# Ledger of designs, part 6: VH-VL binders against Transcription termination factor MTEF1, chloroplastic (MTERF1)

Target 1, 262 residues: Transcription termination factor MTEF1, chloroplastic (MTERF1), of Arabidopsis thaliana (Mouse-ear cress) (q84x53)
Amino acid sequence: AGETSDTGILFREKLIYLQDLNVDPHKALRVNPSLRSAPISSVVSVETLLSSTGLSRPAVGRILDMFPDLLTSDPESEILPVLRFLSNEISISEQDIPKSISRCPRLLISSVDYQLRPALTFLKTLGFVGRDTITSRNTVLLVSNVERTLIPKIEYLEEGLGFTREEVAKMVVRSPALLTYSVDNNLVPKVEFFIEEMRGDVKELKRFPQYFSFSLERKIKPRHRLLKEHGILMPLSEMLKVSDGQFNHWLLELRLRSAERR

## First folded at step 21 (VH-VL; from M03 with heavy chain G105N)

Design J05
Fold by ESMFold2, last read:
Structure J05 (fold): chain C 262 residues (1-262), chain A 124 residues (1-124), chain B 112 residues (1-112)
Amino acid sequence: as target 1 above (262 residues)
Amino acid sequence: QVQLVESGGGVVRPGRSLRLSCAASGFTFDNYGINWVRQAPGKGLEWVAIISWNSGSIYYRDSVKGRFTISRDDSKNTLYLQMNSLRTEDTAVYYCARHPWIFTNKRTFAFDIWGLGTTVTVSS
Amino acid sequence: DIVMTQSPLSLSVTPGEPASISCRSSQSLLYSNGYNYLDWYLQKPGHSPQLLIYWGSYRFSGVPDRFSGSGSGTEYTLKISRVEAEDVGVYYCMQALQTPFTFGQGTKLEIK
């Protein structure tokens, strides 16, 4: 058969392969037009490298569907350096490598030299070392840009809370999720509500940084309103760490104690 | 192009030692794990040992454990097999064979490049 | 040790006709990650082995499409849709699920 006939057959074979791997071929071609001309052997070589990390075939499919640009990556020059970085420089164990990748697939499309290593170096200056080193659970911090993302969050915590760099560093090492929250959509509104409406002491946020993990609209505001209505003062940890049912039960108990004292 | 070349074979008496080398060229050696596989005259293939890309994972078949040591020198792109206390049963052609990146060698796949082999004869 | 059994141990095939080789393992080679850890190799007379198929059914790059692998678990098949003179040699299956990695006995393919 002619080249046009063979080219069409080979292209259809590639689409069937992608479907079998649970990668949406139409999405993949839209996101990565170069996939149309890529040999199927090159595409399969990406699956083989990802599987060699210990990822299951379904997990490989999910990652490739999420990041179709990987389908045309050169495994040895573009993907393997990330895997060597995780293994050698982060020292993530064999059993934890696939967990780290599954939690943060963006690692695979990140430059070691321009993104991952600079982020690691910066995080070490904050105290992510020794006992507090980066683990497979928080490698997502490594895909955050130092200048555009990490530093502005640190600077807001310093200026917005009035803490020293050393105090903020201890907070983020103890609660790394702080570095994942949006300044404008999470940190600012929660600090403003805490200071202005709750009339809180910022030192309490240093003791309980988990405050920023709770929904402002669904948990913080409703519970504050109920406490204020009943004239009850409660530490943030007691206010926020329990379910709605337990909170209402606790509130009722406290009101009964107050009524007995009158 | 991509090549593996074994050397160091020879004829030795039982109880003696040999060191086999496997020289790699045409590919990035420390991106791959490598195996030794042997074939006695007129017989089938028998896996001997495997070493990971960073030497962190090493396995042997039981009949050679304690006598053979696999190692690699990435600065020289060379794999080694130190063979001590050789027995007549160790007589074979010895091949090195690479496999893809694997963090650990508990399981593997796709021995895609093989050397031409080096002959070890153990006889009295 | 996982025992690998090939069938037949020898076959003669007329050029242009199909050939089929079976490989059975003493335990499943399908690992929890979804891959079958079985390879097929060809050793031509006087040569070192060469990879044909890995993970049961994945054709190695550069291997002609007349070679195909199928199967899962404990039973695997290598098929040659149209045998050519260059296909003569000994075919081995190998499990690499766990050490010691083990080969089948080999299947010698000859041309009639």
Scores: ipSAE 0.556, ipTM 0.805, lowest interface PAE 2.3, mean pLDDT 89
Fold by OpenDDE, fold request of step 24:
Structure J05 (fold): chain C 262 residues (1-262), chain A 124 residues (1-124), chain B 112 residues (1-112)
Amino acid sequence: as target 1 above (262 residues)
Amino acid sequence: QVQLVESGGGVVRPGRSLRLSCAASGFTFDNYGINWVRQAPGKGLEWVAIISWNSGSIYYRDSVKGRFTISRDDSKNTLYLQMNSLRTEDTAVYYCARHPWIFTNKRTFAFDIWGLGTTVTVSS
Amino acid sequence: DIVMTQSPLSLSVTPGEPASISCRSSQSLLYSNGYNYLDWYLQKPGHSPQLLIYWGSYRFSGVPDRFSGSGSGTEYTLKISRVEAEDVGVYYCMQALQTPFTFGQGTKLEIK
């Protein structure tokens, strides 16, 4: 009777602790059933390690809420290796470690040996070395599956656009975000629009890979339509780098000039 | 099973040197920061020094700077405190205390594991 | 250095009665990361210090629930709801915000 009461009390304390950490206890218990029998010390151990990187408590809470399995993870064998990988193999600065984790919490639930290191190796082959090495801004690439995610994108750029491996490598190094975009939902539609509707030269995409970072529906198509209506041709970079306000202002000026000539 | 055991204490004259050791067992030593904390007879606790898990960060209290050196040998799971130019005011029980999961930020946790202490007496 | 001030420095308590110890810091121990870097330790007679409370308000593993910590910023309190004979010793607060880590003077708890 005493043991059961104690267990109940400890369990309640654990729930309260999770709440204080802004982790949804119900979600956590559903996703991570092992949490039910795990002592609070397990949670605290993980929290302390994460906090030691410089993460704020709210950030830690968000991460743990997002990935409840971390609550019962072994800090030494599952979390610390990731941190050390970022520090030692990626050479991310101490200040940038928490930024990296905050930007890509999935790093913490990724295997160094089976995911992060292989990804790094692959990325190095694409030219992510030296001054172009992976930084805290691009750590998402480390959690991308090489075979299922990264390679298909490279292949599309090579085969779909007819670029050489070297050209593709230069493109992705210049614009790492390319490797985060869906082939089917982002790259293909934008390429098709560029070639078929805009009648563009694919070589321009090589020179301006940032093209793929802009919304097709909200920015590329509307601006193209407006330009087309006015019979204006311009490079992608000029078309897309300017703010909406600048673009509209520019168009307005053109319209006014045209009206004055009539 | 987690344990810290201090050794190396003794009686020495002022100006002499002494080297303390703290042997760790029951945990992965090289993953933790370790502290020295001392307590003079009949007095309170006084933090002395800390060394981070990778020895990248070392800090001392001002009164021991230049005289004491904290170091660690991870291959031996041992923390050291080299004490030179000892003074009478250095007389104390010296504890090693674990500071869990110190990665880069020293502002993380408390001293969760303490040794039994080793006594250092500096007297003429 | 951050100065830690405890009060009282000594207290005598009848078993079963509550006890309260205050700890004040010369600067806020609530850091921008959301943690209060204040710990409580107990040193029982003839023993090494042991951790009671961390981050101002959380009981360390194995610590009885009669112990509780509260406070934020520069003011902290350790409470014992029902003092027992085994609670005799010296209690220390410690700031873990920055080096040098500093302890309070200690509060000696005795049983009447």
Scores: ipSAE 0.622, ipTM 0.833, lowest interface PAE 1.0, mean pLDDT 93
Fold by ESMFold2, last read:
Structure J05 (fold): chain C 262 residues (1-262), chain A 124 residues (1-124), chain B 112 residues (1-112)
Amino acid sequence: as target 1 above (262 residues)
Amino acid sequence: QVQLVESGGGVVRPGRSLRLSCAASGFTFDNYGINWVRQAPGKGLEWVAIISWNSGSIYYRDSVKGRFTISRDDSKNTLYLQMNSLRTEDTAVYYCARHPWIFTNKRTFAFDIWGLGTTVTVSS
Amino acid sequence: DIVMTQSPLSLSVTPGEPASISCRSSQSLLYSNGYNYLDWYLQKPGHSPQLLIYWGSYRFSGVPDRFSGSGSGTEYTLKISRVEAEDVGVYYCMQALQTPFTFGQGTKLEIK
């Protein structure tokens, strides 16, 4: 009766637990209101499963702060299937599992049946098999929707650049990061600059797909401008793989050789 | 409803063999790793062996290595301990004990479900 | 092997009074991931063991809140704030940091 309610004490224990784990309790409750009624033992069971993968407690806290809906997930029915998928179907070693999760925590909130496995199946059709299979480093590709995200990127490389599906498949297998770039905000602007301003041959993009990993404004445009000013032609790999210091050194060296020839 | 039940204990002479079974029910057996733990008469608890959920990691205490073999049959929800070359110091109640799903058995925690135990007596 | 030492080995407690059991390990059980790999178990007379506490201080679901665990590194304590008749039995700590996993000698708790 009266002022003997333990609900406030139990709720404060949950807040203290979350704070100790470096999870912002106000953000977590805003994102996941059902957390208010969840028993603390259920919340702790999520920490328990995540830590069993080899994740450190700070890493577990960061993941739960990033995805507070996990705090009320059933570990065995909602999280463990993802972990079994990574272990059995991707064959990630025990020591690489926590690295894969840390690199891509979104895996933990992804459906195995509706997202991860369909993505894996599609990637296998491109040649992500055998020695080129998905590894702990590129599991981020598995959280990309096949129809909405992966296929449009393949189609742009195929139809927008005139490559065959077989050529595109080889490109993405050699450079999987290519499938992580936005078509509209990365691929298109960089292709347009390469073709229209650099007057490049699109076949060079097939040979050096890492072109798309470099900043258009900070690196590609400035280096192209300098090469153009000095009348120098250089393959993309030589232009872009080196530090700013090494690039400037090469530019100065070429100018000195030109002066020596008169 | 979650249950582990050991069987296969008995009285045997030194040098003989026994096979213990641990039948699981009420949970998804292949999500969990399982241990054998024993207790000699009037003594404390002693860990014997562990097998991971996928049988990928197996460890034994030194005194049983080469003599005991832990295995699991997930289609029958059953854990086994094949005990060869039994010695009088192997006399104990043997428990199976479940631990949470983990990738490696190098470290674990929370043996949350224990069987009732089966008695092994090695004497002449 | 990591040696686990419990103290005391025997306790007699009046119902309603507190009890405290210590467990010391020969090596730190605090792993670099931030967890202490120390469990507490109760074995009631004639029964198999049951889990009380894991990771040093995490109370297992369904265990009464009068049980608490504390400590880190090499020193751990199990406390019972108000001992009840159902708490009689032998208490074991266990390290689960590395194989072979090892138990303490046990602490027998009795009611006066």
Scores: ipSAE 0.539, ipTM 0.792, lowest interface PAE 2.4, mean pLDDT 89

Design J05
Fold by OpenDDE, fold request of step 24:
Structure J05 (fold): chain C 262 residues (1-262), chain A 124 residues (1-124), chain B 112 residues (1-112)
Amino acid sequence: as target 1 above (262 residues)
Amino acid sequence: QVQLVESGGGVVRPGRSLRLSCAASGFTFDNYGINWVRQAPGKGLEWVAIISWNSGSIYYRDSVKGRFTISRDDSKNTLYLQMNSLRTEDTAVYYCARHPWIFTNKRTFAFDIWGLGTTVTVSS
Amino acid sequence: DIVMTQSPLSLSVTPGEPASISCRSSQSLLYSNGYNYLDWYLQKPGHSPQLLIYWGSYRFSGVPDRFSGSGSGTEYTLKISRVEAEDVGVYYCMQALQTPFTFGQGTKLEIK
């Protein structure tokens, strides 16, 4: 009777602790059943390690809520290696470690040996070296599966667009976000629109890979329509990098100039 | 079992030197910061020094700066405190205390594991 | 240096009765990261200090539930709901916000 009472109390305390950390206890227990029997000290240990990186408590809570399995992980054997990988192999500064983790919490649940390091190795082959090395801003690439996610994108750019490996490498280094976009839902539609509707030269895409970062429906299509209506051609970079206000202003100026020539 | 065991205490005259050791066991020593905390007879606790997990950060209380040196040998799981130019006011029980100061030397709660202490007496 | 001030410095309590110890810091121990860097330690007679409460309000592993910590910023309180004989000793608050880490004067708890 005493042990049961004690267990109940401890369990309650654990729930309260999770709540204080802004971790949904119900979700956590559902996703990570082992949490039920795990001592609070396990949670605290993980929190302590994460906190030691410079993460705020709210950030820690967010991360743990996202990945409840971390609550019962071994900080030293499962989390610390990731942190050290980021620090030592990626050379992310201490200041940027929290930023990296906050930006891509999945890092913490990724295997160094089976995911992060292989990804890094692959990325290096694409030119992510030296000044173009992986930074806190693009650590998401480290958690991308090389075979299932990264390679298909590269292949599409090579085979679909006819670019060489070298050209593709330059593109992705210039615009790492390319490697995060869906081939079917993002790259293909945008390429099709560019070629078929805009009658663009595919070579422009390798020069301006940021094209793929812009919304097709909200930005590319509307602006193209406006330009087309006025018989105006302009480079993608000029078309898309400017604010709506700047674009409209530019369009107006072009229209005025055209009118003056008539 | 996680434990810290201090040694090296003794009776010395002012101006002399003494080296304390703290042997760690039961945990991955090189993942943790370690502190020295002392307690003069009949007095409160006083933090002395800290060394981070990778020895990259070391801090001392002002009264021991220039006289005391904290160091660690991870291959031996041992923390050291070299005390030079000892003063009577350095008389105390010296504790080593683990600080879960892991990875980036950011702030955490401080002393989760304490040793049993070793006594240092500085007297004429 | 952050100055830690405890009150009272001594406390005599009848077993079963509650006890309360206050700790004040000269500056806020609530850091921008959301943590209160205030620890409570107990040193029982003839023993080493032991961690009771960390981050102001969380009980360390193995600490009985009769112990509780509260507070934020510059004011903190350690409470014992029902004092037991084994609770005799000196209690210290400590700021872990910055070096030098500093302790309160200590509060000696005795049994009546």
Scores: ipSAE 0.599, ipTM 0.827, lowest interface PAE 1.1, mean pLDDT 93
Fold by ESMFold2, look of step 21:
Structure J05 (fold): chain C 262 residues (1-262), chain A 124 residues (1-124), chain B 112 residues (1-112)
Amino acid sequence: as target 1 above (262 residues)
Amino acid sequence: QVQLVESGGGVVRPGRSLRLSCAASGFTFDNYGINWVRQAPGKGLEWVAIISWNSGSIYYRDSVKGRFTISRDDSKNTLYLQMNSLRTEDTAVYYCARHPWIFTNKRTFAFDIWGLGTTVTVSS
Amino acid sequence: DIVMTQSPLSLSVTPGEPASISCRSSQSLLYSNGYNYLDWYLQKPGHSPQLLIYWGSYRFSGVPDRFSGSGSGTEYTLKISRVEAEDVGVYYCMQALQTPFTFGQGTKLEIK
């Protein structure tokens, strides 16, 4: 078939609307060709629903520019179910709904039945319940595919590090960001450095899973090198939880105190 | 056909009660907030009350607060206005009005669908 | 309460000529989220009100493009570029920023 013509005053008004909302019209049409034939009233109805959550107009524009397929979505049948899921099943407060959407706009293009609810069900089996339930700050976990993304990360922590499922579940509930790290590009390199260069015990990673949140090149390696050069042993939490300034201060203080005792 | 149809108006004495109904059809009623708006004879429009899609947010104009109660029954697609302690100043045509795609109703947008109105007359 | 003041209260217009109605609010209707909470309605003789414009300038679906809304803050204008016989009725602005939501007095549009 092909796309409808770009001719006419109505199409020009749609482009002006998109530009006023700070949505790149050329990008939007390339990503979502159906936008050419969509009535402007349908496109505006998406803005109306998103703004009803408390999102500002600039935030709505940013989201629609990021996900132009939303511009032709039916608000009531395709977007509202996601908002009801966040409100009713995740129990995110009205104040926090726009924050959750802003942090993870991909929620809006995710199927409740095929993606969001299955992910929530799986996360509940790990212990994301009660006090530890999913909040507006970590709804990004809900857009991760259970079979292709979440399970492989759990399996690496179990089998790659030698932890039980119960131990891994407690780790990820305590540090949900673990489920956002790439196995190949984050977990593996940092485990390899910890074992091979730092000569560490993997059980310390269970005690301090925040290790994986620090830059390998900008923080872990430089601080380890300085400690090794000066013969200092320091737990991961003491090594990594402080600013560069505080770390250098403590390193200097430890060296000075060692010299005073001689 | 998307529509709202009011009923339950009539002529009553001051101090009595009436219950207005607004029957909705042609749309998913429990996705929308609904308002009551009134118009006294020969006068302009005056907003009365709003109820959210889940009945979680309800607001009234001050002159009816404590006397009027807005409610909804989603199984019957019906909005209600229970009007107690009626005064002559409550004499008006009462409209129900839907607002467009609103997930939350901290603020009301435009009223896109209006009923035909039902007349309430309060006189001695 | 936010007071809404319309001007003029009555208009008599020759068919095909433009019309303009202004609406002033006692406080800004531009909310911090970037939206103007101002609507325009038409009530034709013997009929219920119908929505024309919302958020100050957004034309409701099915409303002819001869209707346009403009303004921000405390001052808003509804324009009809070429008045037609079907445009007869009373025009109301309404603020939807906060309860109680309030209407202007109405502007009656008549054909000469």
Scores: ipSAE 0.532, ipTM 0.780, lowest interface PAE 2.3, mean pLDDT 88
Fold by OpenDDE, last read:
Structure J05 (fold): chain C 262 residues (1-262), chain A 124 residues (1-124), chain B 112 residues (1-112)
Amino acid sequence: as target 1 above (262 residues)
Amino acid sequence: QVQLVESGGGVVRPGRSLRLSCAASGFTFDNYGINWVRQAPGKGLEWVAIISWNSGSIYYRDSVKGRFTISRDDSKNTLYLQMNSLRTEDTAVYYCARHPWIFTNKRTFAFDIWGLGTTVTVSS
Amino acid sequence: DIVMTQSPLSLSVTPGEPASISCRSSQSLLYSNGYNYLDWYLQKPGHSPQLLIYWGSYRFSGVPDRFSGSGSGTEYTLKISRVEAEDVGVYYCMQALQTPFTFGQGTKLEIK
């Protein structure tokens, strides 16, 4: 009777602790059933390690809420290797480690041997070396599956657009976000619009890979339509890098000038 | 069982040197920062020094800077405190204490495991 | 250096009665990361110190639930809901925010 009462008390304390950390206890227990029998010290050990990276408590809580399995993970065997990988193999600075984790918490639940290192190796072949190495801003690429996610994008750029491997490498290094975009939902539609509607030269996409970072529906199409109505042709970079306000202002000026000439 | 065991204490004259050791067992030593904390007879606790898991960060209290050197041998799971130019004020029980998970910064709760202490007496 | 000030310095308590110890820091121990870097330690007679409370309000593993920590910023309190004979010793608050780590003067708890 005493042991059961103690267990209940400890369990309650654990729940309170999770709440204080802004981790949903119900979700956590549902996703990670092992948490029910795990001592609170397990949670604290993980939190402590994460905190030691420089993560804020709210950030730690967010991460643990997002990935409840971490609450019962072994810090030494499951988390620390990832941190060391970021530090030693990626050469992420101490200051940037927490930023990396905050931006891509999935790093913490990724295998170094089966995911992170293979991804790094592949990315190096694309030119992510030296000054173009992986940084805290693009660590998401490390958690991307090489075969299922990265390679298909490369293949599309090569085979679909007719770019060489070298050209593609330059593109992705220049615009790493390319490797995060869906081929079917982002790259293909934008390419089709560029070629078919804008009558653009595919070579321009090599020079301005940032094209793919802009919204097709909210930015590319509307601006193109306006330019087309005015019979204006301009490079993609000029068309898309400016703010909406700047673009509209520029367009207005052009209209005024045209009216003055008439 | 997680354990820290201090040794090397003794009686020495002022100006002499002494080397303390702290043997760790029951945990992965090279994953933790370790501290020295001392307590003079009948007095409170006083932090002395810390060394991070990779020895990349070392800090001392001002009164021991230049005289004391904290170091670690991970292959032996041992922490050291080389004490030179000892003063009477250095007389104390010296504890080693584990600092959990000092990865990129030292800002965690500090001393979760303590040794039994070793006595250092500096007297003329 | 951060100065830690405890009060009282000594406390005599009848078994079963509550006890409260205050700790004040010369600067805030609430760091920008959201943690209070205040620990409580107990040193029982003839023993090494042991961690009781960390981050101001969390009991360390194995610490009885009669112990509780509260506070934030520059003011912290350790409470014992019902003092037992085994609680005799010297209690220390310590800031773990920055080096040098600094302790309070200690509070000696005795049983009446």
Scores: ipSAE 0.641, ipTM 0.839, lowest interface PAE 0.9, mean pLDDT 93

